# Ledger of designs, part 13: VH-VL binders against Protein-tyrosine-phosphatase MKP1 (MKP1)

Target 1, 143 residues: Protein-tyrosine-phosphatase MKP1 (MKP1), of Arabidopsis thaliana (Mouse-ear cress) (q9c5s1r149to291)
Amino acid sequence: ECSKVADHIYVGGDAVAKDKSILKNNGITHILNCVGFICPEYFKSDFCYRSLWLQDSPSEDITSILYDVFDYFEDVREQSGRIFVHCCQGVSRSTSLVIAYLMWREGQSFDDAFQYVKSARGIADPNMGFACQLLQCQKRVHA

## First folded at step 24 (VH-VL)

Design j4 (from c4 with heavy chain Y61W E64D, light chain N53E)
Fold by ESMFold2, last read:
Structure j4 (fold): chain C 143 residues (1-143), chain A 121 residues (1-121), chain B 107 residues (1-107)
Amino acid sequence: as target 1 above (143 residues)
Amino acid sequence: EVQLVESGGGLVQPGRSLRLSCTASGFTFSGSWMDWVRQAPGKGLEWVAEIRNKREYYYTWYADSVKGRFTISRDDSKSIVYLQMNSLRTEDTALYYCARLFYHEWYMDVWGKGTTVTVSS
Amino acid sequence: DIQMTQSPSSVSASVGDRVTITCRASQDVTSYLNWYQQKPGKAPKLLIYYASELQSGVPSRFSGSGSGTDFTLTISSLQPEDFASYFCQQGYSTPLTFGGGTKVEME
């Protein structure tokens, strides 16, 4: 369940987030914890952590943080690191951020980025609000 | 030309303080993580402390044997990492190395020559 | 804390000998195991990282193997400059810990 979705980006849930051996075997250097109120930074001295505070709710606004997340993904890539992006189950919040990044980085439509992420992680399923937000932002993130 | 040079070691009585300095040159110091490692006479290596870079909020970590007594810090403008050693004990007697840590595989690829700290009567 | 047990503590060898040094971790460290050489009066020098990766500038007679808890450093044909102490170090978990060292001495 640790899904590689790009050379430097891995996605999963809390079960992987709390398993140091899986993280180390995948060469993870950085962890983006999308659910800072729910999941602790399990191995803070052994990885580079950043936490976000997202709820899996259609009313949660993810567009306001997208460019900060993109900058962080690019920082990790520039350092030749590998980032593990997680929420509770690795289905909606973490995959939505990665989909948005692929839209921005590669100029993909939401549909193309979503299918790419889904081919790597079959349970990827952004909630309807996140999907709508990314569709509405599509022109904006392609700039 | 990549160098780390430690200084500030010496002879001190138990309970006293010393401040070690490590001056870096030949690489981008501000982007590096820096560690202190010590080697007691005739013994192996013991990791002491680590300070991360600005990107990692200058987070610090300490071995249990020194936590609360030692403080690692850095001055990126001078390319210096410090180890403030308070409440020194005889078991702190060692050659203290400064090292550059590469955090992907957690190895130390650059070491200084070390500075000797002797804590005795 | 992860204890690193290194053996032997010393070995007497001649130029040309094959020398094998082992390192055992008290817990699974995956491949996060590094090897250092320390010559008398000198700072440690990185030889091998990530169990088997040769650091740049290190002669190919040095090799590392293993994963999990059991690791080996091998010098295929000992040279005069290889008489030194060798240390393993795990990079899996902070605090970073080192083996007790192996001194390779001239026979």
Scores: ipSAE 0.757, ipTM 0.899, lowest interface PAE 1.2, mean pLDDT 92
Fold by ESMFold2, look of step 24:
Structure j4 (fold): chain C 143 residues (1-143), chain A 121 residues (1-121), chain B 107 residues (1-107)
Amino acid sequence: as target 1 above (143 residues)
Amino acid sequence: EVQLVESGGGLVQPGRSLRLSCTASGFTFSGSWMDWVRQAPGKGLEWVAEIRNKREYYYTWYADSVKGRFTISRDDSKSIVYLQMNSLRTEDTALYYCARLFYHEWYMDVWGKGTTVTVSS
Amino acid sequence: DIQMTQSPSSVSASVGDRVTITCRASQDVTSYLNWYQQKPGKAPKLLIYYASELQSGVPSRFSGSGSGTDFTLTISSLQPEDFASYFCQQGYSTPLTFGGGTKVEME
C-alpha cells in the first residue's frame, strides 16, 4: 500500500518500492530508501533516489541523520516533488523518519505526529528505540 | 525569453567525431535536466541522451543505439550542454535538438531549433 | 523499451473538422503520456502533458484523454494553423519513446 501522509510525502514497504506503476500513479518523483543494504534502487533512471542504511533495531541511532532527512524532505517539497519513503514493510524505519519530520515541521508532539501518521498508515509502529529517541528529543526538534 | 540554441552540426564521414553544443538562456540552467532528441530525415523523434542537474549528481542516460559512442555533458557556468559523438554511423544522420526536460511528468517544454548532422561517405 | 504506436499516420481534414489521433503503448504507462505538435521546419511544441493537462498558451480546442495503454488527442474544430504533425511520447520509463507521428494535412 502506498500511504499518503502529506502533500509531498508517501510511505510504504518494499512491495510498493518495486512496483513502478503504483509509484507513477501516485506522482512519485523521489524515493528515500531506508534500507539500502537490502533493497536496491529499483528504477534509478526513472526517479531521484537517496538511500540510507537503517536497521530496525532499538539500538539504531536515527537522531544523527534527522537533519539530513529534514533537509531532503524540504528540498523535495520546494521542487514540488513527491517523495516515497520506504523500508521493508513500511512500519518502523520509514514511519519514524516521517513522524520526526512532522514533529519538526508542524511542531507536533511525538504522540500527535505518530497518531497522524498512523491514521494515514494503520500499520505504522516505530520500534521502541526509535519511539524513545523521538520522545527524548521532541522539545529539541520542534521548529 | 527562454531559448536553446544548438550548434556544431555538419557533414562528416563514418567513423569520425563531432561535438554539438546547446546554449541556454532565459532560465535557471543549472537546476534543469537536459536531453538530446534527434529526428532523421522524414522520420519520427528518437530520444538520445539526458543529463541531470548537480543535485542529481549529473547522472547521464543514453539510448542503446548511441551508448558507448556518445557522451552528454554540461558546463553550468556557461549554461551549455554538449553532445560528443564518436564513431559516427550513417544512421546517426539527423536533425539534433536539445530540450529541457521537466522531470515530474517527463516532458520537454523547451526545444532548440536543432542542428543538422549528416554522416556519409 | 516501450513501443508507441500512433494512428493514423496521416489524415486529410478541412478547417472546422473534429480530428482524433490515437496512441497505443506496448505496456501500461499510467498517465505519463505527452503530446507534441511539429510544424514543417520547426521544433516540436508541447501541447498536452500527463495524458490530459493542457500546456500554458495552448488553445482549448486541443484535449487529451486516456490512461494505461490507449490515448487520444482531439482537436475539436480544426483551424488553419493546426495543419502539422503530432507526436505522442511516453514519460513512464527511460528510454523515452515517441509515436511515429500523425500528419494532419489540408483536404
Scores: ipSAE 0.739, ipTM 0.901, lowest interface PAE 1.3, mean pLDDT 93
Fold by ESMFold2 at other seeds, look of step 24:
Order: sequence, then structure tokens, then C-alpha cells
Structure j4 (fold): chain C 143 residues (1-143), chain A 121 residues (1-121), chain B 107 residues (1-107)
Amino acid sequence: as target 1 above (143 residues)
Amino acid sequence: EVQLVESGGGLVQPGRSLRLSCTASGFTFSGSWMDWVRQAPGKGLEWVAEIRNKREYYYTWYADSVKGRFTISRDDSKSIVYLQMNSLRTEDTALYYCARLFYHEWYMDVWGKGTTVTVSS
Amino acid sequence: DIQMTQSPSSVSASVGDRVTITCRASQDVTSYLNWYQQKPGKAPKLLIYYASELQSGVPSRFSGSGSGTDFTLTISSLQPEDFASYFCQQGYSTPLTFGGGTKVEME
């Protein structure tokens, strides 16, 4: 399923990432592939791609890349684009980045941003380490 | 006024080369994607090549009919897009347009007047 | 590659007539279908994008409809300046491809 979380942000898994029709029907212009070592850039000539190389592990440090991801989301928004953010299942890695973005841009607590994303995508479930990292950096993101 | 002006067309023999230029004005060229489209005499339109902006690493794409022979490039400081056409064939005879591509809906909203390339023995 | 088939190849019509041109894609292109007008000796001019969106400065007598594989361009009341060729173009997949064109001629 391609889940719309914000006007410019859509989230999903590999099944959507490899389905050009779903991506085009949702007006996707940009794709953030969180798992570049697993999933290729399926339609490089038809979309704008960026790849990250994240593990779905509690020990994976996502905090260090957050502001680069925020800059990219804002760049897509400023271009009036629509970005599809994905990992393998669209459960942990991709949703964690989107939750962090909502915390930063909307000033939401982790819990509120998580609930917002979960209401748009019911299977959203950041791993324990990602959730902990977002809770711990909540003040910094809001500053 | 948004404008694209092509130049460099002419009459050449098969196997020779030409370089087309397209000068842009009236818009932020460096942020645009640029395409070449050709139209053979009495025929329809054929997409030829595309070059993306710096944000997209200047990626280039080509129609299979020209791949390996044509090279698209750009100079953002001069607002010019080029098409280097090597190993020309009679089938390359056409009016060559440059166009600005809008990548959200993949349409060409600005076209030049075109420059004619005739490849004849 | 996605083939685009236009019908008819030509239309004879009078000023004031309603003209409908069809475009069929060889596969689903969603709404990524654009329409251009080309007058003799001129470059193509964008009329409609994303199946139905009217380009700025294009008269409201032009409209587009359809999705998937079947699309139409309609001129509700033909004007003298509308005698031209019309092309569809899919934007779904690279390489971008164009229909063969429809020439709208005076009866």
C-alpha cells in the first residue's frame, strides 16, 4: 500500500517501490530508498532517486542523518514534488524518518507524530532503538 | 520572455558529425531539465535525449536509435544545452527541437523553433 | 516502449464544429498523457497536460479527458486558428513517445 502521510510524503515497502503504476498514480516525483544495499533504484529514468543504507537494527544510528533527510524532504516540498519513502516493508526505517520529520517540522512530540503516521499507515512500528533515539532527541529536533 | 533558440544545423554527409546548441533565456536554466526532440520531414515527433539539472547529477538519457552516437551536455553558466551528433546517418535527417521538460507530469512546455539537420550522400 | 496510436489520422471540419481526437496507449499510462498543437512550420505548443489540465493561455474550448489507455482531446467549437496537427505524448515511461498525429483540416 502507498500510504499518504503528508501532502508531499508517501510511505511504503518494496512492493510499492517496484510498481510504477502505483507510484505514478500517486504523483510521485522523488523516491527515498532507505535500503540501497537491498533494493535497487527500479525506475531511475522515471523518478528522482536518493538512497540510504540503513539496517533495521536497534543499534543503527539514524540520528546522525536526520537533518540531511529533513533537508531533502524540504527540497522536495519546495519543488512541489511528492516523495515516496520506503524500506523493505514500510514498517520501521522509512516510518522512523517520517516520524522524525513531523516532530521537527510540526513541533509534534514523538508520541503525537508516531500516532499521526500510524493513523495513515497502520503497520508503522519503528524498532525499539529507533523509537528510543527519537524520544531522546525530541528536544533537539524541536529546538 | 521565456525562449529557446537552436543553432548548428546543416547539410552533412553520412558518417560525419555536427554539434547543435540551444541557448535559453527568460527562466532559471540551471534548475530545468532539457530535452531534444526531432521531427523527420513529413513525420511525427521522436524524443531523442534528455539531461537533468545539477541537483540530479546531470544524468543523461537517450533514445535507442541514437545511443552511443549522440551526447547531450549543458553549460549552466552560459544557459546552453548541446547535442553532439556523431556517426550521422540519413535516418537522422530531421528538424531538431530543444525543449524544457517539466518532470512532474513529463511535458515539454517551452520549445525552440528548431534547427534542420540534413544527412545526405 | 509505449506505442501511442491516434485516431483519426485526419479530420475535415468547419468553423464551429466540435472535433474529437482519440489517443490510445499500448499500456496503462495512468493520467500521464499530454496534448500538443503544431501549426505548419512551427514548433509544437502544449495544450493539455496530465490528461485534462489546461495549459496557461490555452483557450477553454480545448479540453482533455481519459485515463489508463484511452484519451480524448476535444475542441468544443472549432476556430480558424485551430486548423493544425495535434499530437498526444505519454509521460509515464522513458522513452517519451508521441502519437502519429491528427491533422484537422478545413472542409
Scores: ipSAE 0.712, ipTM 0.895, lowest interface PAE 1.4, mean pLDDT 93
Fold by ESMFold2, last read:
Structure j4 (fold): chain C 143 residues (1-143), chain A 121 residues (1-121), chain B 107 residues (1-107)
Amino acid sequence: as target 1 above (143 residues)
Amino acid sequence: EVQLVESGGGLVQPGRSLRLSCTASGFTFSGSWMDWVRQAPGKGLEWVAEIRNKREYYYTWYADSVKGRFTISRDDSKSIVYLQMNSLRTEDTALYYCARLFYHEWYMDVWGKGTTVTVSS
Amino acid sequence: DIQMTQSPSSVSASVGDRVTITCRASQDVTSYLNWYQQKPGKAPKLLIYYASELQSGVPSRFSGSGSGTDFTLTISSLQPEDFASYFCQQGYSTPLTFGGGTKVEME
């Protein structure tokens, strides 16, 4: 499923990432591929792509890339674009980045941002390492 | 106000080269994606090439009919798009337009008046 | 590549007539379908984008409808300046492709 989380942010898994019709029906202009080792940029000529190489592992460090991701989300918003953020299942990696963004942009706690994302995408479930990292850096990402 | 002006067309023999230029004015050129579209005499429109902006790494895309022979490029400081056409064929004879592409809905909202390329013996 | 088929290839009409032009895509293009007007010796001019959205400065007598594979451009009451050729263009997939055109001529 392609889940709308914000006016400019949509989240999903590989099944949506490789379905151009779903992406186009949602007005997607940009794609953030969190799993560049696993999923190619399926429609490079038809969208604006950025790839990351995240594993769904508690030891994967997402904190180091957060501000680059925030800058990218803001850049898409400023261009009036719509970004589709995906990993394999749209459960942990992609949702963790979006949760972090809401914490930063809206000043939400991790729990409030997670609840917000989960209300839009019920299968959202960051792994414990990602959740721990976002809790630990909560002061750092609040504006 | 917003304007695109093509130049560099002419009569050329098959196998020769030609470079088209498109000068933009009245809008933020460096933020725009730019396309070339051609129209053979009495025929429909054919998309030829596209160059994205700096944010999109100046990625380029080509129609299969011109791939390997044509090169699109841009100079943001001069607000110019180029089309280098090598190994020209009679089938390349057309009026060549440059156009500004809006990538959200993939439409061309600004077109130049075109420059004619004729490839014949 | 996505082939775009327009019909009719030409139509003779009088001022005040309702004119309908159709465009069929060889595969689903969602709503990524645009319409252009072209007068002889002139560049194409965007009329409709995203199947039904009117471009700024285009008269309200022009309208677009459809999604998927079948699309329609309608001129509700033809004006003298509307005698021209009309082209559809899909924006769903690169390479971008155009219909063969429909020439609207004075009867």
Scores: ipSAE 0.767, ipTM 0.902, lowest interface PAE 1.1, mean pLDDT 92
Fold by ESMFold2 at other seeds, last read:
Structure j4 (fold): chain C 143 residues (1-143), chain A 121 residues (1-121), chain B 107 residues (1-107)
Amino acid sequence: as target 1 above (143 residues)
Amino acid sequence: EVQLVESGGGLVQPGRSLRLSCTASGFTFSGSWMDWVRQAPGKGLEWVAEIRNKREYYYTWYADSVKGRFTISRDDSKSIVYLQMNSLRTEDTALYYCARLFYHEWYMDVWGKGTTVTVSS
Amino acid sequence: DIQMTQSPSSVSASVGDRVTITCRASQDVTSYLNWYQQKPGKAPKLLIYYASELQSGVPSRFSGSGSGTDFTLTISSLQPEDFASYFCQQGYSTPLTFGGGTKVEME
């Protein structure tokens, strides 16, 4: 399923990532592939891609890449584009990045941003390590 | 005023090379994606090549008919896009347009007047 | 590659006529279909993008419709400046491909 979370942000898993018709029907212009070592850039000539290489592991450090991700989301928004953010199932890695973005851009707490994303995509479930990392950096992203 | 002006066309024998230039003005060239499209005499349009902007790492794509023989490139400081055409064939004879591509809907909203390439022995 | 088939290849018409041009894609291109006008000796000019969106400065007598594989360009009341060739182009998949064109000629 391709879940709309914000005007310019859509979230899903690999099944949507490899279905060009679904992506085009949702007006997707940009794709953030959180799992570059698992999923290739399926339609590189037809979309603007960025790839990350994240493990769905509590020990994976997502904090170090957050500002690069925020810049990319803002860049897409400023170009009036629509970004599809995906991992394998659209549960942990992709949703964690979108939660972090809402915390930063909207000034929301982790809990509020998480519930907002979960209301749009019911299977959203960041692993405990990602949740802890976002809680730890909450004041920094709000600063 | 938004303009694209192609140059560098001419008459050349098969197997030789030519380099086309397209000079842009009146818009932010460095942020644009640029394409080459050709039209053989009395025929329709054929997409040839595309180069993306710096944000997209200057990625390039080519039609199968020209892949390995043609190279698209750009110089953002001069607002020029190039098409290096090697190993030319008679089938490459056409009027060559450069165009600005808008990647949301994949349309070309600005076209040059074209430059003619004739490949003949 | 996605083949684009236009019909008719030419049409003779008079000022004031309604003219309809059809474009068929060899596979689903969703709404990623654009229309261009080309006058003799001139470069193509964008008329319609995304199947039905009118480009800025294009008269409202031009309209586009369709989705998937079948698309139509309509000129509701032909004007003297509309005698030209018309091309469709799919934007769904690289390589971008064009229809063979439809020449609209004066009777």
Scores: ipSAE 0.760, ipTM 0.903, lowest interface PAE 1.2, mean pLDDT 93

Design j4 (from c4 with heavy chain Y61W E64D, light chain N53E)
Fold by ESMFold2 at other seeds, fold request of step 25:
Structure j4 (fold): chain C 143 residues (1-143), chain A 121 residues (1-121), chain B 107 residues (1-107)
Amino acid sequence: as target 1 above (143 residues)
Amino acid sequence: EVQLVESGGGLVQPGRSLRLSCTASGFTFSGSWMDWVRQAPGKGLEWVAEIRNKREYYYTWYADSVKGRFTISRDDSKSIVYLQMNSLRTEDTALYYCARLFYHEWYMDVWGKGTTVTVSS
Amino acid sequence: DIQMTQSPSSVSASVGDRVTITCRASQDVTSYLNWYQQKPGKAPKLLIYYASELQSGVPSRFSGSGSGTDFTLTISSLQPEDFASYFCQQGYSTPLTFGGGTKVEME
């Protein structure tokens, strides 16, 4: 499933990441691959790719990269593009980054942003470490 | 006024080299993706090469018919895209257009008038 | 590579006629299909992008339809300036490929 979370943000797993027809039907222009060591850039000549190398582990530090990811999401939005954010299953890593972005951009609490993403993608389930990290940085993200 | 002007075409012998230039004006060249498309006499259109902008690391892509022989490049400070054509063959004879590519829907909305390359003995 | 087949290769028509040109892709290109007009000695001009979206400045008598593998360009009432060649182009996959063209000529 390619889940639309915002006008410029779509979320999914590897199954969608390797299905060009689904990506093109959703007007995807950019792909953020959260698992660069696991998944290749399947259609490098047909999309704009960026890769991250995140483990789905409570010990993985995602807060250090959040503002770089926010900047990239904003860059795509300013170009009127549509970004597909994926990991393996589209459950933890990719959804955590999108939740963080909504917290930052929309001023939502972690709980509200998570519920919003989950309403768009029912299997969204950040691992405990990611959830704790986003709760801990909630004040900073809201400024 | 948005314009693309190609130059550098001519008559060359097979196996020789030629460099085409395309000068852009009237738009933000550095943010655009640029393509070369050719049209052999009395024939249809053939996509040749593409160069992305700096944001996309100037990535380049080539048609199989020219890969390894042609090199696309750009100079953003001069608003010029180049096509270096090495080891030219008679089948490379064509009118060469440069075009601005819009990468959302992959269409070419601005074309130059073209420059003619003739490869013959 | 995705092969694009246009038909007919030419059509003779009169001013006021409805002209329909078809384009078939060798595989699913979703809606990533663009149409260009080319007059003799001139560069192509974009008419339609994304199967059905009309480019700015293009008359509303031009329309596009289709998705997947089968597409059409329609000129609802042919005008004198519409005698030209028309090309489809898929934007789904690099290398970008063009149809062989359809020449619309005066009867």
Scores: ipSAE 0.737, ipTM 0.898, lowest interface PAE 1.2, mean pLDDT 92
Fold by ESMFold2, fold request of step 25:
Structure j4 (fold): chain C 143 residues (1-143), chain A 121 residues (1-121), chain B 107 residues (1-107)
Amino acid sequence: as target 1 above (143 residues)
Amino acid sequence: EVQLVESGGGLVQPGRSLRLSCTASGFTFSGSWMDWVRQAPGKGLEWVAEIRNKREYYYTWYADSVKGRFTISRDDSKSIVYLQMNSLRTEDTALYYCARLFYHEWYMDVWGKGTTVTVSS
Amino acid sequence: DIQMTQSPSSVSASVGDRVTITCRASQDVTSYLNWYQQKPGKAPKLLIYYASELQSGVPSRFSGSGSGTDFTLTISSLQPEDFASYFCQQGYSTPLTFGGGTKVEME
């Protein structure tokens, strides 16, 4: 359930976030917890954590945090780290952020980035609000 | 030419305090995590404390044996890490090493020569 | 805390001998196991990290193997400069913990 999407990016749910052995076996150094009000930082002394407080709701605004997330992903890549990005089930919130990153970094359309993430993690399914937000901001993300 | 140089060790009575210093050179100190490890006479190595960099909010972690008595800190402008040791006990007697930690595999690739702390009545 | 049990505590060997040192963790540490050499009066020196990766500048006669709970450091042909103490250290969980050491001595 720990899905490798890029050399430095892994995606999953709470079940993986709770399992230090899986995280360590994948060489995870950083954890982006998208659901800080639900999931604690389970192994704070053993990883580098960042937390976000996102709901899985079509009305949740993810665009306001995208460039902070991109900066963080790039910082992890520049340090040769591996980041595990998670929400509760690894379906919507975490995958939406990774899709947005691929759109920004690789210049991919939403559809192409989504298909790429889905090929690595078959249950990836951003809620329609997140999908609409990423479609609407493609130009800004690519600029 | 990466170096760590500890200082501030000495002979003290139980219940007293000492502050150890570790001066770093030859690497980007502000981006590094720093640890203290001690070695009692004729004994193995014991991890004591760790301080992360600014990106990691200078988080600190301590071995249970020293928690509440020792405080690790750093001054990035001077490339120094400190260990404030309060309420010293005879079992704190050891050679104290400063080390640079690499957090990917959690190993210490640079060590100082150590500074000796002796706690006796 | 993860306890690290190292054996033997001491070994007598001659130049040219193959020396093996074992380290056992009290629980699964995956491959997060490092090896250090310490000569008398000196600080530890990193030899092997991540169970089997050789640190830069360390001779290829040193090798590490294992994963999970059981690990081995091997010196394929002992040299005079290899008489020292060797320590394993797990990097899986804070607090970081070390094995009790193995002293490699001249027969």
Scores: ipSAE 0.764, ipTM 0.906, lowest interface PAE 1.2, mean pLDDT 93

